# Ledger of designs, part 34: VHH binders against CLA biosynthesis isomerase (cla-dc)

Target 1, 281 residues: CLA biosynthesis isomerase (cla-dc), of Lactiplantibacillus plantarum (Lactobacillus plantarum) (p0dx41)
Amino acid sequence: MASFIASDQDVKNFLTAPSMNDQEGIGFAYATDEAVLKALIPAPLKLMAPVVCGYVVHMGKPTFSAPYLEESLFALVSYKDKMMGAYPINLLLHGPGAESGVIAGREGAGIPKKLADDIELRRNDNSATATVERHGKTLLNVSWTAGELNDPSIMKQFAGQLALGKEAEMNSFFYKYDIDQHEDGTNHFSNVQLVATQLRSLADQVEPGNLSIQLESTDDDPFGELKVLKPLGAAWFHFDTSVMFNTLKLDEVDAATTMPKLLTGRYDRSFFNPKAATYII
Key: E = the ipSAE of ESMFold2; O = the ipSAE of OpenDDE; V2 = 0.75 times the mean of E and O plus 0.25 times the DockQ between their complexes.

## First folded at step 21 (VHH; framework vhh_vobarilizumab_d1)

Design p6 (from n2 with S106T; at its last look DockQ between E and O 0.67; V2 from the best seeds 0.00; counts 0 for: pae E 2.6 > 2)
Fold by OpenDDE, look of step 21:
Structure p6 (fold): chain B 281 residues (1-281), chain A 125 residues (1-125)
Amino acid sequence: as target 1 above (281 residues)
Amino acid sequence: EVQLVESGGGLVQPGGSLRLSCAASGFTFSSHYMAWYRQAPGKGRELVAAISREGSTSYADSVKGRFTISRDNAKNTLYLQMNSLRPEDTAVYYCARGDTFYIRYTGDYEYFDYWGQGTLVTVSS
């Protein structure tokens, strides 16, 4: 019989080694304005290249939820010139497992996740398309056509993570924080911390190709700020497994200087502007 | 060039059976979702049955238990076995090609992009 009471074992097993298995979809990269992108990266992370990376994938067999679709835009960054990895700027999820995915990511790992209104991912022979919609607007339209990359030089940046049949480890940098509700009813951010989540992935399909991409903005999702200056490439890919196997606590950082860069990826403007809830679904 | 050619339609009495075939060419048949649609006189086109690359099937409620969709990838052929036919099954039946991969969770969608010429099925006493 179903119960509101979880067992002690359930508590112990809470989000144990979350795994995003059976991922399939479009990965892409494009050149953007370096100054704009740098401004989005919180200290102490450093931008490695004026490139925005992203994906639209179907998470077919996550261990923590039902299946869902996920979009992400991220930068390539370094920590103290020693650790390299991805800094996700945003993630949007859609589908049966999206709620769980958002909650697990945010509460568990400090991942900037929100729910999309709709995500579509489709492939037909040697071409694929994906669209991401939120608040009545298509924020992202991406297409992959099998063949040559727009710029083959981009491959050197992804060669390690997309090695076929080989396990690859990668770092994803996130900022965790606490929300404190004060006696006066106001909410404050505290204990802001940079962490590196380590993932182990196995790619069993990678098909490079030509990228076409369009971005649009809303106030809540300013995708257009990351302007496409030059598409670099795309790939259709499949990950059999991707496991979050470790999290490193790297630094505590100042809330006042960091939170401005974190809010949009996690919250809509209505959270801090009562008049902002005017979008059309 | 993508081609879909239906066959097997005809006149049958109520309670009778027909088997429709769709010969596919010009694409990798085994990689695509496939479907049968039908359009009755004065009505819109409706999905009858669909089959995935792996052979997973789905049916309209009106034909469940009576119709069976199948595929032979070696022959690049889609089939629709229609049993216990009813007058309301009278329609032109169309073969349709779907995507090689498609995921969408929201709303109604159409992911079939090529259609055959159709074959007429008439169920009448």
Scores: ipSAE 0.507, ipTM 0.771, lowest interface PAE 0.6, mean pLDDT 93
Fold by ESMFold2, look of step 21:
Structure p6 (fold): chain B 281 residues (1-281), chain A 125 residues (1-125)
Amino acid sequence: as target 1 above (281 residues)
Amino acid sequence: EVQLVESGGGLVQPGGSLRLSCAASGFTFSSHYMAWYRQAPGKGRELVAAISREGSTSYADSVKGRFTISRDNAKNTLYLQMNSLRPEDTAVYYCARGDTFYIRYTGDYEYFDYWGQGTLVTVSS
């Protein structure tokens, strides 16, 4: 019988480690303007390379929702030269599980998730394409063709990143924060902190190839700021399992210098510009 | 070589039924999204029904509730059960092969790379 009061077993199940099993799609990397990308990285994270990585994938069997499609663009960063990993700039989700995925990620780790209007992912034989649409534009159009990478010199790094048949552990860095209200009605940020989530993933399919990628901007999603200076490569991949097994609290950080770099990935312009509006039918 | 061979078309009275079959060969049938299209004389080709490799189905509004797409992976055969046929259903019906992977939660899938020769369905007395 349904109830607004969850059972003890429901609470126990809620607390299990989340997994994004049966994940497949296109992963890619391209070179971008170093100064632009570095400016987006909040302290104390440091940019490791002038490269944007990303993906468009289907999360086929997530443990916390129905299936959904997900896009991300992320930078490669280090924390104090002792932990390396991904710093996702954005994630866009679409599909029956997408709302749950946004809520879980935003509340659990401050993951910069919003909903896309549409995501398409398709593969035929040895080629694939994906598109991500939001607020009147195709923000991302990406293609993979099996074969040689655009820049063959990165083949070892690219292949090692997605080592086939072996579990790999990866860090993803996020910033969490609270929004509190003063007695006079104004709001402020508190508890702004850097965290790392740690994933253990098993890739059972990795097919490298050539990347074709185009980005566009809207006021709400300025993907074009991360210019494609040089496509580096893409791959079609499948993760049999991907488990988020740990979250580390790393640092408390300054709100004034950090929050300007966090808002766009999490909120649309309507949150801070009274003349901004988006209408979707 | 990929082959798709339709059968089961013919002349039928309004309100009648037909079952179309599409025999597939030259590829791993169970791995592909499959569909039926139709083309009436003087009209463009339109999607009638589609079925994913997992068995999820979709239908054009004009045939919902009357047509049923199905697949038998053991026989490498795609089916279209057509009930309550109307004169407007008169067309050449084509079997079509889709991609090995496709996910989109909005809109119908519209990419098919191999087509059969078609089978004529005529609904008239």
Scores: ipSAE 0.390, ipTM 0.798, lowest interface PAE 2.6, mean pLDDT 89
ESMFold2 (binder alone), look of step 21: mean pLDDT 82; pTM 0.837

## First folded at step 22 (VHH; framework vhh_vobarilizumab_d1)

Design q1 (from j3 with G50T; at its last look DockQ between E and O 0.60; V2 from the best seeds 0.00; counts 0 for: pae E 2.8 > 2)
Fold by OpenDDE, look of step 22:
Structure q1 (fold): chain B 281 residues (1-281), chain A 125 residues (1-125)
Amino acid sequence: as target 1 above (281 residues)
Amino acid sequence: EVQLVESGGGLVQPGGSLRLSCAASGFTFSSHYMAWYRQAPGKGRELVATISRGGSTSYADSVKGRFTISRDNAKNTLYLQMNSLRPEDTAVYYCARGDTFYIRYSGDYEPFDYWGQGTLVTVSS
């Protein structure tokens, strides 16, 4: 019988080895303005290349939720020139498991997740499309056509992540923080911490192809800030398994310099300005 | 170029049978979800039957137990066996290609992107 009281065993099992299994969709990369992208990367992370990576995938068998669709834009970054990985700038989720996915990600690992209004992922033979909508606007439109990459040189950057039939480990960098309210009702951020989430994934399908991509912005989702200067490539891919097996606490960072770069990925403008609540459904 | 060509339509008496065929070309037939639609005079197009890549089938209530959708991937052909035909089954029947992969949890849903020219089935005494 359903209960508001979790068992001791439930508590012990809370988000145990959260896995995003049976992932399928479009991965892509495009060249963008280096200065703009670099400005979005919080210290002490360093941008590795003026490339935006992203995906639109269906999470078919998450261990922590019902299925859902997820979009992400991320940069390739390094930490102290020793650890390389992804810095997700944004994630949008949609579907039955989206709420759980957002909650687990945000509370568990400080992942910048929000809910999309709609995500569509569609494939027909050697072509696929994905669209992401939020607040009445199509923010992302991406297409994949099987064949050659726009720029074959991009394969060097993805070769480690998309090796067929081999388990690959990847780091994803996130920032966690606390929100503390003052007696006057104002809030401040504290304990801002850089963490690295380690994922182990098994790709069993990777089909490279040509990328076409369009980005649009709203005040809440400024996707267009990351301008497409040159599409580099896309792939249709399937991950049989993807396990988040560890989270490393790397550094505590300055809130004043870091939080400006974190807020938009996590909150709508209404959180900053009550008058900014312009979207009505 | 994607092509769907229906055949097998004609005039049949009530209680009779027909088998429709849809010849597919220009795409990987075995990878696609497929369907039969029909449109009666003065009515809108309605879904009749669907078949998945793996062979799972579904039917409109009006044709359950009477119609059978099947596919031969080796021949790139979709079939609709129609038994116990009724006057109300009179319509132009269309073959439709569905997606190889499609996920959307909200919004408008259009899973089919190509249609044949149709074949007329007339059930009359």
Scores: ipSAE 0.612, ipTM 0.848, lowest interface PAE 0.5, mean pLDDT 94
Fold by ESMFold2, look of step 22:
Structure q1 (fold): chain B 281 residues (1-281), chain A 125 residues (1-125)
Amino acid sequence: as target 1 above (281 residues)
Amino acid sequence: EVQLVESGGGLVQPGGSLRLSCAASGFTFSSHYMAWYRQAPGKGRELVATISRGGSTSYADSVKGRFTISRDNAKNTLYLQMNSLRPEDTAVYYCARGDTFYIRYSGDYEPFDYWGQGTLVTVSS
């Protein structure tokens, strides 16, 4: 029976670890401007390589929502030379489960999620394409063709990171923060902290190939800042399971130096510029 | 070489039923989205029904509740069961092959890369 009041069992189920089962789509990597990418990485994370990784996938059976499509661009980083993993710069979601996915990710781990206007993911035999659209432009147009990577030297690393039939664990780094309201109605950032989520994934399909990729920018989503200097490769993949089994609180960080690098992945220009809220249809 | 061969068309009275078949060869049938299109005299082709590789279906509004698309992957055969036929259903019906994977939550699925020769369905009183 529907109610504004959740049952005790519903509350218990709400607290279980999320998983993103039945993920399928295109993963890719390309070389970009090192100085630009490094500038986006908040301390104390350090950039490990001038490479942007990313994906466009269908989340077929998430435990917290209906299915949805998801795009991400992320950097490879380390925390104090102790932990390595992904630092997602953005995630764009589309589909029936997308709103729930944004809410869960933002509230649960501070994940920089926004809604896309449209995402298309298509494969025919040994080639695939994906597009991501937001605010009047195709921000990302990516294709994969089965076969040789653009730069074969990354094949060993890519294959080793995603071994078929074996569970692999990976860290993802996010920054969480609170927005507290003062008694006069103005806002203040507090509790700005670096966290790591730990993900256990089982890949049962990985098909490497050639990457073709184009990025565009809007005022709200400056994807073109992460220029494609050299495509490195792509793969079509399927994860049978992917579960977020742990979250670690790593560090408290300075709001003044950190928040400028967090806001644009989470908010549009209208938040920063009152005049940007003018919308002409 | 991809081949799609439709059969089962014919003349039927309004309110009657027909079952169309499409024999597929030259590709891994079970891996592809499949569809039925139709083309009435003097009109363009229109999408009638689709079926995904996993069996999920969609229908044009004009045929919902009357037509059923299905597939038999063991026999490489696509079917269209047409019930409660109307004169407006008179058309050449085409079997079409789609992508091996396609997800988009906005808009209709349209990119099919191969069509059969078609089979004529005539509904007349």
Scores: ipSAE 0.289, ipTM 0.764, lowest interface PAE 2.8, mean pLDDT 88
ESMFold2 (binder alone), look of step 22: mean pLDDT 79; pTM 0.798

Design q2 (from j3 with G50A; at its last look DockQ between E and O 0.71; V2 from the best seeds 0.00; counts 0 for: pae E 2.2 > 2)
Fold by OpenDDE, look of step 22:
Structure q2 (fold): chain B 281 residues (1-281), chain A 125 residues (1-125)
Amino acid sequence: as target 1 above (281 residues)
Amino acid sequence: EVQLVESGGGLVQPGGSLRLSCAASGFTFSSHYMAWYRQAPGKGRELVAAISRGGSTSYADSVKGRFTISRDNAKNTLYLQMNSLRPEDTAVYYCARGDTFYIRYSGDYEPFDYWGQGTLVTVSS
């Protein structure tokens, strides 16, 4: 029976071992402006390469939601030269499970997730395409063609993450924070913390290929800031399982220097200026 | 080159039966979602039946119980068995190739990229 009251067992099971199983779609990488990308990476994370990675995937069997589509752009970063992983700059979700995915990610792990207006993912034989739309604009258009990578050297960077038939662990870095309101109605950010979410994934399909990619910007989603200088490659892939099995608290960081880099991935400009709401449905 | 060639159309009396075939070539037939469409004079093209890679079928309400879509992957052929035909079934019937993988939760994008030339089915007394 449906109730607004959760049981004690429900509370205990809250987002237990959240898994994004049955993932399928396009992964890609392209070269971008190093200075621009580096500027987007908050301390103490360090950029490893002037490469933007991303994916558009269908989450077919999440344990915490209905299925949904997800887009992400992320950088490869290191923490204190000890931990390497992904720093997602943005994530957009769409579909029946998108709301749950956004909520779980944001509240659970500080993941910069927003809802897309539309995401399309399609494949025909040895080619695939994906489009991401938000606020009436196609922000991302990506295509994969089976065969050779644009730049074979990129395989070295992905080989560790896409080990076919073997469980692979990876780190994703996120920032959590609190919002506190002052007596005058203004808000400030506090307790800004760098965390690493650890994922264990099993890839059972990886098909490398050629990448074509286009990015566009809106005020709320400045995808074009990460300019494509050179496509490096793409892959069609399938993850049978992908579980978030741990989250490490790494560092407390300075709010004033960190938050400017976090806001856009999490909020539209209307959060900063109510008059900035320009999207018309 | 992707080709879809329909056959089996013709004139039939009400209550009669026809079997349409679609010969596919130039692609991996077994990997694709396939469908039959029809277009009656003065009307838009409408989905009649569809079949997935795994053989799951769907039908328009107007043809449920009368039409059967099937596929023979070894022959690269799509079929439409049409029984209990009615005058309102008169149309040009098209076979269509769908995507091998397609997901979209919003919008009205057509997930078919190739169509045959069609075969005319006329149901008349």
Scores: ipSAE 0.605, ipTM 0.840, lowest interface PAE 0.5, mean pLDDT 94
Fold by ESMFold2, look of step 22:
Parts: C-alpha cells; structure tokens; sequence
Structure q2 (fold): chain B 281 residues (1-281), chain A 125 residues (1-125)
C-alpha cells in the first residue's frame, strides 16, 4: 500500500545516481555578442568563446521521472583554466516528468530549471524542428537540416562530442544557494557556491547539419538578449546512455555579485513585483 | 517517390462496419507516424486517428470507441476499422504520412506531410 512514509528500499532507490537514457533531439550552436554573454557568466567561471550552445531534446527513459522534453541554452566556460564545460543559462521542461525534473535539478545541483508551457520536437526524414513556448511567446524556434554546417570551421571544436560509439565526459557548472528566513520573516542569500556535475554519455546517433534559429523574449524569459549574430551549426543526436557519475563542490562565491545573474533563470518577474511592470534585477 | 493508396470504402447502412486499408511505398513505413483524415462535403479535412512508430494511438472524440487504427509494418499497410457507422461519418478518407520523430505533450498531432488520393465512405439508409 502507498504511504506518506517511504520504505527503506524506497529511500535507497532515491539515492541512486541518476541516468538520462534514451535522449534524442537537436543540438545547436550560434555566435553571439561576446560582451553580453561574458557579462552573464558569474566569477570564477570564464567564458571560452562568444558562442551560445543549446538543445531541445526528449528525455525518453530518465531514472528519476516519467519522460519529458527539455530545452537549454548554455555558454562554454572554464574553471581556473583546468576544467572546461557548460554553464547553462536556462533550462525549460515540459511533459509528464517535467515537474519532477525541475524539483530534482533545483534541489540537487541548483540547476536553473523552469516549466515551459509547451515544447514540440519533430523530425521528418533529414530535417527537424523544435519550438519552445512560455508566457505567450515562442521563445525558441530551431531547425536542423542534415548536411553541411553553417560554418564548417567549427567541426574540429566539436569532433569529440560527435564521435559515435565512444563515451564523452562533460562538466556542467551550476551555482547553488540557500534562501534563509530571519525570525522577522525577511530573507537573505547564504552559502552561494559553484558546483560541477560530471556526466558520461554514449552517442549512437550524431547527424550534423545546417542551423536555422529564431529567439524571442518575454519579460520572464529574455532569450533575445542572446542575439543570434551567426548560426554555426546543428546536429540531430541520440544518447543511448547518459550517467551522472560525480558532483564536485568547487568554490564559495560572493552573493552580492553572483545572485543578480542567477534569478532570471529560476524565477519569474512576478516574484519581484506582482504587477510585473518593474524590472529591478 | 512516396505513394499512399487507400482502399475499402463504399456504401454501408447505419450501424454497419468497414475496414479501410492504405498501402504505402517509397519510404520506410515503420519509421513514420501515420494517420487517417476525412473530409465531408463542404468541410475541411479533419483528423480521425493517428498511430505512432511504436503503436501508440489517438482518436478524434467523435470516433473514439467506434474506430480503431492499426498498422502492419511487415506489409507497409495502415488500417482503419470503422464500426457502428453513422451518416455523419460520410466523407472521403485519406491516409496521411507523418514525421519520423514527433513529441509534443500538448494539443493534437498536427502536421502530416503527404496524403493519398482518398477512398469514399457513404453511410446511408
């Protein structure tokens, strides 16, 4: 019988490492304004290239939820010129497993997850499209067509991640924090720290091609700030397995300089002003 | 080249049954979503039923419980079993090919990119 009290076995299963199996969709990259992107990256991370990467994928067999669709935009960054990886600016989730995915990611690693109103991912023969909708706009509209990349010179930068049948290891960087409530009901940020998750993924399908991409903004999701200066390329991919095998606590960081860069990916404008007419971030 | 050929239409009395078939060629049938649409006189085409690559099905409310979509990937054939037919089911029925991959948890499965010639179903006393 189901109970509000979980069994010992339930607790044990809850603590297992998550896997993101049967992940399929569009990955892409485009050039953007370097100064704008650099300003979004909290210290001590450093921007490696004036490129936004992203994806729209179906998470077909996650070990922690029902399936869901996920969008992300991320920067390529380094930590102390020794660890390289992704710094996700946002993730939007939709589908039957999405609520659980948001909760798990927010609580586990401070991942900037919100729920989308709708995500569509489709492929027909050698072309594919995806759309992401939230709060009255299509924030992201991407297309992939199999064939030549928009800028073939970038192929060498991504060749390791495109190799079929070989595991690729990835770092993703996130900032965690606490919101502590004082006895009088006021809040403050504490324990703001940089973490990295490490993921091992096995790609069994990677099909490079041409990218077409459009971004829109709402007050809650200002995707258009990351302007598309030049599409670089896209790929359709499938990861058979994707296993989180490590999480590292890297640094404590200053709340005053860091938190302004974290809030928009995690909260809507109504959190700051119920009329949503004031932007004080 | 893609070909979809519908068959099995005809005249039937109210309460009767028909089974439509759609023979597919020129593409990898098992890799695509497939659907049946219909068009009654003076109306646009409307979705009747759809079936995914893996066999998951969906139906318009007006036919749910009466119609069954199925596919035979070995024979490259799509079927629509229509039971308890009503005069309002009178229409030309079209076989439609969908995408090789499609996920959307909201709304109907919308774009299908190729259609057959159609087969007429007339339900009349």
Amino acid sequence: as target 1 above (281 residues)
Amino acid sequence: EVQLVESGGGLVQPGGSLRLSCAASGFTFSSHYMAWYRQAPGKGRELVAAISRGGSTSYADSVKGRFTISRDNAKNTLYLQMNSLRPEDTAVYYCARGDTFYIRYSGDYEPFDYWGQGTLVTVSS
Scores: ipSAE 0.374, ipTM 0.796, lowest interface PAE 2.2, mean pLDDT 88
ESMFold2 (binder alone), look of step 22: mean pLDDT 80; pTM 0.806

Design q3 (from p5 with S31K; at its last look DockQ between E and O 0.02; V2 from the best seeds 0.00; counts 0 for: pae E 15.8 > 2, placed apart)
Fold by OpenDDE, look of step 22:
Structure q3 (fold): chain B 281 residues (1-281), chain A 125 residues (1-125)
Amino acid sequence: as target 1 above (281 residues)
Amino acid sequence: EVQLVESGGGLVQPGGSLRLSCAASGFTFSKHYMAWYRQAPGKGRELVATISREGSTSYADSVKGRFTISRDNAKNTLYLQMNSLRPEDTAVYYCARGDTFYIRYSGDYEYFDYWGQGTLVTVSS
């Protein structure tokens, strides 16, 4: 019987080895303005290349939720020149499991997740498309056509992550923080921490191809800030398994300098200004 | 060349049954979503039923409970079993090829790229 009280076993099982299994969709990369991208990366992370990576995928068998679609834009970064990985700038989720996905990600690992209004992912033979909509605008339109990459050199950057039939580990960097309210009703951020989530994934399908991509912005989702200078490539891919098996606490960072770079990925402008509205329902 | 060839249409009385077939060739049938459409005289083409590669089905409200879409991947054939036919079911029925992969949790599936010539179904007393 359904209950508002979780059992002890439930508590013990809370987000145990969260896995995003049966992922399928489009991965892509494009060149962008280095200065702009670099400015979005919080310290102490260091940008590795002026490339924006992203994906639109269907999470078919998450262990923590119903299925959902997810979009992400992320940069390749390093931590102290020792750890390399992804720094997701944003994630948008849509579908039955989207709420759970957003909650689990944000509360569990400080992942900048929001809900999309709509995500579509489709493939027809050797072509695929994905669209992401939020607040009445198509923020992302991406197309994959099977064949050659726009720039084959980009494969060097992804070769380790997309090795077919081999388990690959990847770090994803996130920032966690606390919100504290003062007596006057104002809030401040505290305990801002850089963390690295470690993922182990198994790709069983990778089909390279040509990328076409368009980005648009709203005030809440400034995708266009990461302008496309050059599409580099795309791939249709499938991950059989993808498990978050560990989270490392790396550093405490300064809230004042870090939080400006984190808010947009996590919150709409209405959080900053109650009168702010960029769309009409 | 992609080909879809419908058959099985004809004249039936109200309450009768027909089974339509669509023979597919020129592509990997088993990988594609498939659909049946119909177009009644003087009306636009409307989606009747869809079936995924895994066999998940969807139906228009007007045919739900009466029509059954199915597929035989070994035979590259799509079927539409039509029971309890009504005069308003009179239309040319078309087989359509859909995507090899499609996920959308909002809205209807509307992406089909190839169509057959159609087969006429007439329901009349």
Scores: ipSAE 0.583, ipTM 0.812, lowest interface PAE 0.7, mean pLDDT 93
Fold by ESMFold2, look of step 22:
Structure q3 (fold): chain B 281 residues (1-281), chain A 125 residues (1-125)
Amino acid sequence: as target 1 above (281 residues)
Amino acid sequence: EVQLVESGGGLVQPGGSLRLSCAASGFTFSKHYMAWYRQAPGKGRELVATISREGSTSYADSVKGRFTISRDNAKNTLYLQMNSLRPEDTAVYYCARGDTFYIRYSGDYEYFDYWGQGTLVTVSS
């Protein structure tokens, strides 16, 4: 019998560690303007290279939702020169599981997730394309063609921490925070902190190839700020399993200097501009 | 245990042909992209040809139009058909299994994680 009241066992099961099984799609990397990318990285993270990495994938068997498609753009960063990994700038989700994926990621680790209007990922033989649409534009148009990388030497440095058929561990860095309402009705940020999620992933397919990529901007999603100066390479990949096995609290950070770099990936203009409106049905 | 065993090398005259084979075992061959490399005396290894899981191919400029890479997933075998051979094609030819890309901020990775023992091809008059 369905109820708004969940059982004690349901609450216990809710706390089970998530897995992102059966992921498949295009991963890519390109060179961008170093000053622009560096400015987007909140302290104490440091940018490792003037490279944007990203993906468009089908999340086939997540443990917390129905399947969905996901896009991300991320930087390669370090924390105190001892932990290195990904700093995702955005994630856009589409599909039957997407709403649940946004809720889980936002609440669980402060992951910058929003819903896309449409994501398409198509492969035929040795080529694949993906598009991500939101608010009237195609924000990302990416293709992979099996074969030589655009720049094989730099791709080796930034290609995945994956050993085919073997588990690999990866760090992803996020800023988590609370929004509390003050007694006078105004909001304030509290508990702004840097966290790392640690994932254990098993890749059973990686097919390197040539990248073609185009980015565009809307008022709500300024992807074009991350200018493509030089495509570096792409790959079609499949992760059999990917499980978050650890989450670390690394630092508390200053809200005033940090939050300006977090808002756009998590909110649209209407949240902070009273003269902004969008109507889509 | 992963094994890659090359065969089919030998001595041929310029303009001749050879067909190399690579027998694979110890892994799911059809899930991997595969390659041929070669190493001439006194030189580093160079990539000759690649073939994806689905059969798409790429070639080094030095062999394009003369060499053909192919695979038979049912027999777990990789092939290299070498036509119009030249003296500069003389090398030990290696079968290689494609692996994941990975980045270690204290180490290097090649595109391939397993290599065969090689088979010698000599092109001379």
Scores: ipSAE 0.000, ipTM 0.131, lowest interface PAE 15.8, mean pLDDT 84
ESMFold2 (binder alone), look of step 22: mean pLDDT 82; pTM 0.829

